# Ledger of designs, part 29: VHH binders against Acidic fibroblast growth factor intracellular-binding protein (FIBP)

Target 1, 363 residues: Acidic fibroblast growth factor intracellular-binding protein (FIBP), of Homo sapiens (Human) (o43427)
Amino acid sequence: TSELDIFVGNTTLIDEDVYRLWLDGYSVTDAVALRVRSGILEQTGATAAVLQSDTMDHYRTFHMLERLLHAPPKLLHQLIFQIPPSRQALLIERYYAFDEAFVREVLGKKLSKGTKKDLDDISTKTGITLKSCRRQFDNFKRVFKVVEEMRGSLVDNIQQHFLLSDRLARDYAAIVFFANNRFETGKKKLQYLSFGDFAFCAELMIQNWTLGAVGEAPTDPDSQMDDMDMDLDKEFLQDLKELKVLVADKDLLDLHKSLVCTALRGKLGVFSEMEANFKNLSRGLVNVAAKLTHNKDVRDLFVDLVEKFVEPCRSDHWPLSDVRFFLNQYSASVHSLDGFRHQALWDRYMGTLRGCLLRLYHD
Key: E = the ipSAE of ESMFold2; O = the ipSAE of OpenDDE; V2 = 0.75 times the mean of E and O plus 0.25 times the DockQ between their complexes.

## First folded at step 19 (VHH; framework vhh_7b18_3)

Design q2 (from n3 with F106P S107E; at its last look DockQ between E and O 0.02; V2 from the best seeds 0.00; counts 0 for: pae E 14.8 > 2, placed apart)
Fold by ESMFold2, look of step 19:
Structure q2 (fold): chain B 363 residues (1-363), chain A 124 residues (1-124)
Amino acid sequence: as target 1 above (363 residues)
Amino acid sequence: QVQLVETGGGLVQPGGSLRLSCAASGFTFDDYWMGWARQVPGKGLEWVSYISSKGYTEYQDSVKGRFTISRDNAKSTVYLQMNSLKPEDTAVYYCARDSLETYDSPEGWSFDYWGQGTQVTVSS
């Protein structure tokens, strides 16, 4: 369909409150009722009939604009609507904004027709209208479709193609990263976590555990590997099983415990609890790493981290500062293990995992 | 293969009622959103109503309050109860299946399979 302008210079009706009502999925009739309840008739002196007509005019304009909002650069270059650049940015940003309750219900799920089937259940659970749930889901899917085949920075690609703020683009990067890798986020053990907690972890994993973190295409002219921030580095994940030696080799386990305990004696309020549980905590963290070679175990990463580390430490009432001291020494002490040969692999794993665990802890 | 068969059309006086039925086969009916669209003589195809897999309904403003969409998953059938019919409702009515693939048409609907249609005529 051509976007050619028939009437250059026409004033475009944009009321931000009406735009929000339209985005939230209210019919014209329901939106008018809500506007009446707000007191706008008393404030403006308008009749109810005038308000009805005004709301209809805005909704018609928003319906005409919606196709442009699906491809935001088209909004910048179209001639049909006379909209200032700051207004265009506002329309785009709010169209792509999402509700915390909604994103938490779909985070990590496939952005496909199967999840579309679930939207009415989500609408009922959250109280968000079905139309708004559909808009938010379609936005996630639209962004995913655009970036799934792109090379380079996920955040930059989203910003460039959808003209979103840096914050919102980073949020979408986390959403599509979780959807691509199918991380489980809906288990009861994870319900204390916000989208922001998962997005923080996604940023660390994108930076450190993806193909973009180590591979530099196109450095090899014959390389078949695309540089994609969405995909976990499969070779890295497969190598993580080599970390099992830290808990399978009794001498390494005992030395690691000794180094950590020596460094933290007198420094931890929970030292006795840490010393008694060191083997279990280390086995938990190392076994999480070793299991990441299997797709099901990747999807359970956050469940495993909470179950194997966060819950035990909370049960023993560790303050966050003690968690930080432990993770720092636990990670660093491996460099002093004479028989251990996987220090770079360990650093890559624990560098991200420490940040995630500290964010997930919520003391 | 997917098949949608409409019945229940006919001639009716203004202010009258009709109930359209659509028998569906060849797919897992419970998983799909279903809808009705109409072809008004001399005009384009327009959506009328849809119903989600869990029973959430929406209506075009011109029919809201007069038409009711419903479904019977046990019979794989969707219905359109049409009350207070007006001459402007005269059209061929199509039962349609909403695509599970998310695609927003300019008209705001994404039907992928259609029946052959049933004629509804409202005149005196």
Scores: ipSAE 0.000, ipTM 0.261, lowest interface PAE 14.8, mean pLDDT 83
Fold by OpenDDE, look of step 19:
Structure q2 (fold): chain B 363 residues (1-363), chain A 124 residues (1-124)
Amino acid sequence: as target 1 above (363 residues)
Amino acid sequence: QVQLVETGGGLVQPGGSLRLSCAASGFTFDDYWMGWARQVPGKGLEWVSYISSKGYTEYQDSVKGRFTISRDNAKSTVYLQMNSLKPEDTAVYYCARDSLETYDSPEGWSFDYWGQGTQVTVSS
């Protein structure tokens, strides 16, 4: 018996079903009704009164636990509730879990501006209870607020402070990253994308395009403490303007095209289409980079990627394999261009972009 | 990490006095309510007293008029002055932090962190 057991008389029994009902935002009355409909009375032989009492007791417990769930380490260190570690983990994981439909509605939006009206609208649209929406939104805000003040790995910080699974921590990292950078995700052209798609892209961007990616501690103490994993590397973004030469210089563009076409001849099913559209595709990809140099335009990254690359390739019925081959060769061939001096920058850019584009293509 | 360390326990005769201290660390002390609980051997944990951030105090009926809870925010310390001690006061006394969000409890307290406790023995 752990020393902690001395402080707790009774083991706190947690019914997972009731917990789910509570998380979903149902009232005690509604929860009881749902449990009755599930056949629990017949299964257990319990009376309605017992069921109501049981449900109410659980709800009281959950309400008391909620404050601890706002700071999960508190749940581990508290002595009031005797909860096994596995159950603690469950409580935390489920509490911070979110509905995909909900996160898609709020992804990329400013978390501080979530109004009651906005949540009402989302609730109505998704069918998720307002209480559940509120909980999820508050969780996003809470995590954001905590980690925005921290340096280092966003995922690690989330995991450490909120004791979430690696998967859930990564998801929250994506949510925080999108919110911080204000990426537009709500456009019609992006509706086919899942949260998982965006989360995947977020992970790549966090790994490659943030200050944390370069491992260099900001040398300038006066530089606004850019959160290493939340903020895009400003210097990197500004440097992306140098990539314009790949499409602005006719000789480089032609040479690049020649190299890519030579390499891919006989390998692509859509070679003719690729050759015909190479300049446009290259301009699209390079222009996305150029736009990222402007803070106001960073929000349009995903829309631009879809419009400038994904849609054109889909229109020409590119198989995913051909897209992969093209992007690989397109990126690699730049290293053979005489006169191009920004190979490292290019690799940093295209390394991430390639992965994102392949994920966004969905074929 | 939140830490609460109790001191001041010991053996005292009936009618005697003890002063318990609790040194708190790892959180913004001024923002939290603090309290004391005790556990009698063979019995459950019971609350004794709590104090708000602004000095509001409550006591269990059994200790009213005898015990005084206080706090020093500058020292991040909460105190329990125990006077007129009785054999019935014999217990392990625990310092506790009250959670920021209170719930409607008959006792009015909601502790989340606890110390290791200090033994108080009242015996002739």
Scores: ipSAE 0.007, ipTM 0.309, lowest interface PAE 10.2, mean pLDDT 89
ESMFold2 (binder alone), look of step 19: mean pLDDT 80; pTM 0.812

Design q3 (from n3 with Y103W; at its last look DockQ between E and O 0.01; V2 from the best seeds 0.00; counts 0 for: pae O 16.2 > 2, placed apart)
Fold by ESMFold2, look of step 19:
Structure q3 (fold): chain B 363 residues (1-363), chain A 124 residues (1-124)
Amino acid sequence: as target 1 above (363 residues)
Amino acid sequence: QVQLVETGGGLVQPGGSLRLSCAASGFTFDDYWMGWARQVPGKGLEWVSYISSKGYTEYQDSVKGRFTISRDNAKSTVYLQMNSLKPEDTAVYYCARDSLETWDSFSGWSFDYWGQGTQVTVSS
């Protein structure tokens, strides 16, 4: 006869500290050593042998839970483990949490075999265990694969399918957005930027530069069937070349400068520097727009913004408040250019770019 | 066609050493992480060690310090040097390829191709 072990009715004991050690990729032996170091034997009166057995039991439980953690709604409805709802949420949230140092190394890269095979280099560089690096990478890919074909809000789709907090779902939305569009984030000039800086910019681009940015309800399923927050609006990007007139037409460039300088004279600490550098700054920002005209050329967006705007302003020691005043007037003054006919395009471009530049400008 | 062929198993006395080899063919060996697992009599299959494409290594607790995994990309071969062998190490040892194309890994590993196995027996 066969005997089945029956697990009925009692709450599964889950130690949060042991869960953290398992997620961080420690072996049972290393985890026991760390637990001994923490003083748990003195705290509990347990022997080292008992601690090893307890750690092994927890790891075995976590291995059994892991399949459910890959599809979190299944954890809510399973009958094998008796886990209170608050503990379920903790298990899910911590499983999908990630290290800043790790995400910064992979942000914008393809979530593919090519990147996964190099995780040992990232593990060495960051000091994060290889097991943890692989877990975090696989989580990014798993989320991406679930939401890549879905219509609607990235954040809502991630929350619905993975039961993550709003904050973590927004982080994952930024991660998958960057992976889909392949933004360069690893250049030396970008090393001062955190994941949070990129995620803020991603949220603005998702909101304003994607096909989902237009609020139009679909009248034809085929016209909107593949639309999602991950895809940049190709018509918007193609139209950005029309903004070149602002710097190619000498009269428009001179008038734009005059309007901004008139509005800001006596109001900026760096007015002289702004006035002297206006044409170079404007050419930089408008040429970024022109470069985006082909959606495959989005890779260099952040490098270009830092080189063409952030570095010049930082070199002239602009305080953040002056950067904000300049960007507001720079953007608004275009509405007073009588010969300029692309106001809606400009507003869509600069509405996002102002927010990104302010966030990228670490004073 | 992916093939993994293990050699080097045999009978060894406790405290002895043995070197397993796994010849790989049918795929771009340099791109893949490789590992060893073992089937212990009366127990299930358990992982032993793995090595990344660039040489990062990891070991099960019970073999750490006694076993060494290595690879020779020029020969498309992965090795397991087993020192200080114990009767508990008696098992069929399998070479395995880590799946870089599957994203349902558990604790960072999933193996998609396995060899036929080679018997290691540690006994007087």
Scores: ipSAE 0.074, ipTM 0.619, lowest interface PAE 7.5, mean pLDDT 85
Fold by OpenDDE, look of step 19:
Structure q3 (fold): chain B 363 residues (1-363), chain A 124 residues (1-124)
Amino acid sequence: as target 1 above (363 residues)
Amino acid sequence: QVQLVETGGGLVQPGGSLRLSCAASGFTFDDYWMGWARQVPGKGLEWVSYISSKGYTEYQDSVKGRFTISRDNAKSTVYLQMNSLKPEDTAVYYCARDSLETWDSFSGWSFDYWGQGTQVTVSS
């Protein structure tokens, strides 16, 4: 009883700077050196020995806390460390924070295959310490494993189980979503894109193209309850092949072109280019849908979008505003096509695609 | 095994007509889009016409109004009626299946199987 009382009374002092050094993967020795270089001795009048001792104490504390950080709710319920709730939140948030450079290297890859060698290479490439890379990678894996087995909102599940901010939870949702669907993000044509761009697209896809988006709980109890927000709606993807009629039917294609051109005449700076390239652009957009019908090809979604739409528009120097106008009219005009029976499907597809394309265009 | 066999090619005078046929086997024909492409000597492959499983059609601008693509699902055959032939139409014509899987580099369509081709020569 007496030993428990002694631990309950001591407020755990957490130096945020030292915590940052620890998260960045620095050794105690390196951390001390960095602190010395920062002028802390002159500022505080402390000796090097005191600084070393202080740093070591913090590192010990962090090491003990790390177990709890793997399951953040445990940090809240534990009685060993007296940490205010605000500090707890800070510890959790920073522990699960990640470097953009790192996530770009692993985004869309299988999280189970993170070999030591792979992380070494990433560390070398990015300048991030191996220890930090490992922490971040393990965090991604941990979150993935936990939410993979859960039904419902991916973001909510992440937030609930890891106590992350909404922003960070959304980021992790994107990471998980990309890893689950194995989207290719590493190709040269995609290097201009940031994690934020992909995360934005992920959010749209999660909201509109997953099973969770349709609100229908899989009625089949025997169906391996795929995480509703992690998996793309297979039925939806299969149905996308029906959209090909928009480019394969000459009458529909011509009418669609006519409608779009009529609507955009005098509104686009690049109207002539748009008109000249309409068929190609439409084919590109519709064929992306068709390609999504195959699981093996889903990984190429972003590359295809860039190659079939973004690059052509860029090459013709489309302003972003014109791209927006075009996509809006392109999507809307389909509703005026007599004989086209897949309007709902089209809206579900293009509603997401439009947003993604605008984000990917970067102009 | 997927097989596409083209027939109906030959020599014709300008203004003449030919009807190409493509017999398909080894797959469920009515589930696939079919098309014709042609290769002019010294030039790259270009698409000519497409037809959906339900009979929707598309044509290259150069052949619009002259060529008609059709299909008979009961016979697993796709046809290309070529009227008002021009010397510029001289090429090897290929029948192709569209799998909807990948984009073809020259057409933007997902052609996965091709026939051996049939020679069409338009000459006076």
Scores: ipSAE 0.000, ipTM 0.164, lowest interface PAE 16.2, mean pLDDT 88
ESMFold2 (binder alone), look of step 19: mean pLDDT 81; pTM 0.818

Design q4 (from n3 with F106E S107Y; at its last look DockQ between E and O 0.43; V2 from the best seeds 0.00; counts 0 for: pae E 16.4 > 2)
Fold by ESMFold2, look of step 19:
Structure q4 (fold): chain B 363 residues (1-363), chain A 124 residues (1-124)
Amino acid sequence: as target 1 above (363 residues)
Amino acid sequence: QVQLVETGGGLVQPGGSLRLSCAASGFTFDDYWMGWARQVPGKGLEWVSYISSKGYTEYQDSVKGRFTISRDNAKSTVYLQMNSLKPEDTAVYYCARDSLETYDSEYGWSFDYWGQGTQVTVSS
């Protein structure tokens, strides 16, 4: 009753476990050894020679399919293999899956020849095979190249063109967004952060800080040519300089501090520390906004957030609940500043930044 | 100007050995992945082996265990040691430089420069 090396008509048999071994970059010899260790000879009654042949045949089939996996809609139309739709989806999803240790090493870097030349070093550092590193990097670059000049939702474009699950499409959107906008992630101060931390922040920025974030998309065909989710909204970035008045105008700064302190007195365990450091914390967060418009090659957003907010609060031993209380009141109190004219800009900036800071604040 | 010059081909009996050499010039050799491909009579080009800039090697299944690729960065040279040769190894063998700028080639390779090739014939 074994299905080893059996073909009925032109239907291709795909062993999911062998597919994973191939994706992970194991040689046929190593894959056979792992399959023997799993007990498959005892389970099936097969010889080692039959297992070797079966593994080789699967690897040949995967090499034939790989070109179609680079353009997943072509797999749906391939008549020769006649793979069922549920199996097609599994093959595609697994091919585009990635190791978080790998993505963390390349996140925010250019998807270019220079980074590809470093794959040997990444393979050694992470223990991921070079073949798997190459596949993952090429997948990131392939997705980026398909969507880099497309209009509309970045997540939807990735999902439609690569037939990925919603979760994986969102992860690729974060990867492409970071690569396009060149956020620094590799500094020593950032090593405590996971890909999941950065991806959470990317999702907020894609939703709120790109051109697709403002209102309804125009219906005018000519105006839609400039509506892209991968790029930060240039006018938003330029306008962020106007937030500097919150820390440059002494009266606004003092009033903002007074409103926050009044709201949090008796409610914040670190109230004295917050009161003493309010102006430095506010200057840090507002100056981050002003820097976003000036970055050309690499954006230090996360470095600055960690240095100017996360590290000071951690040094003063703020519990997460106090960080949340502070950020909520810090953000909301600006609406009570009669001399401040940029409430909508502030809400757009701080709505995303608050979520990012809370995600970044951990051990 | 990029140049790749293969040497070491010839006629050999089945079970014999040959060592191919490829002298490279006109580029920073240490930065590039290098490879060997072959043109089997009546078939298209197929990759044989490659070696990364850091020395990682891969082989097509039909030559694995019989062929060994290596590089000498001081001499800007790539080698292919071919042992236990079979009649099906008869081909023109090309040294090639892999371009890392291309990621969607049919075979996962984007060889951007090729040598003129060297004939390997395995026959009694």
Scores: ipSAE 0.000, ipTM 0.247, lowest interface PAE 16.4, mean pLDDT 83
Fold by OpenDDE, look of step 19:
Structure q4 (fold): chain B 363 residues (1-363), chain A 124 residues (1-124)
Amino acid sequence: as target 1 above (363 residues)
Amino acid sequence: QVQLVETGGGLVQPGGSLRLSCAASGFTFDDYWMGWARQVPGKGLEWVSYISSKGYTEYQDSVKGRFTISRDNAKSTVYLQMNSLKPEDTAVYYCARDSLETYDSEYGWSFDYWGQGTQVTVSS
């Protein structure tokens, strides 16, 4: 009873610098050394012994807090530590923050397969401490595990259960989404892409290609309630095969080309190149859709987009503006095709794809 | 079959040094984290040090600055250099393989195989 009483009255002082060192995975000894190098002794007049004691105290506190940080609502409701709400938010936000270099290495991989070896390799490659890598990975896994069982908005669920900022929650949503769908992101052709690029695409896909996007919760209780925002709409993906007619039917393809070329004549700097490559580009875009009908091939979405569309346009030196014009007209012109019956499907597909492609297309 | 064989234990005076070696066989050594634990008679097993596949090292606070863990992947061997030995270091030292599982923050070390151990006695 007496030990609990001692902690009830003291405001927990949180040094943000020490917290950063702790999050970065430094030992107490290393942290002290870093603080000394920063000139803290000269600034404060403190002795090395005091600094060590101070650092150790903070580390102990953080270690105790870490359990609460695994369930952030518990941090808010606990009575042991007197931490102001703003500081609580800071602690949570920084604890769940991640290094871009790290997430880029694990993005799209199965989070359950994260072995010590893998993390060690990533640590070596990125220069991030192993402890930090472990924390970040565990955070990803933790969030994934919690939200995979939840229905509704992925972002909202993350925000509610982990009390993260909107930005960070969106980032985690992307991470979860990629992990769930096992998108390949590690290929050489994709190395130029940042996490932000993938996160952007994830957001679009979550909004447009998941079950949550169609607003009508399947009333069928027996339908294995696919997590609405984590899983791609299976029916949608299967329906994408219907888009093949746009390239398989020569008349439709030719008409589509004619419409796009007519609309873009005089507007594109690379019009000749576009005209010459229209069939190939269209085949590429439609074939990506066709591949999405196969669960095993969904992982190759980004590689395929880069290979079939981004690289060809880059090779012909398309400005981003021309890419935008093309994609807009390419998508819109399908509405003028009398023989094409899948307009809604096309719009759902190309609406997302256009956004993704534009993001993936770096100047 | 996974085998870990410790050597290098013995009797040493306070302030002395010992070098323990652990020869590993029966698994892909380079893929695994390795470590040392010790057990004092009548007490539980205590972790001492571990080393990652790539050479990341950690030590128990009680041995920091005195002990150094290293590994030779070519020889499938892990070492523990023990300097400035104290009577409190007297224990059976075990070489252990760490599991490939994710780190559990609550328990830190997850060893799945152990050697037979080697006795280290620090006495005047």
Scores: ipSAE 0.151, ipTM 0.648, lowest interface PAE 2.7, mean pLDDT 89
ESMFold2 (binder alone), look of step 19: mean pLDDT 81; pTM 0.812

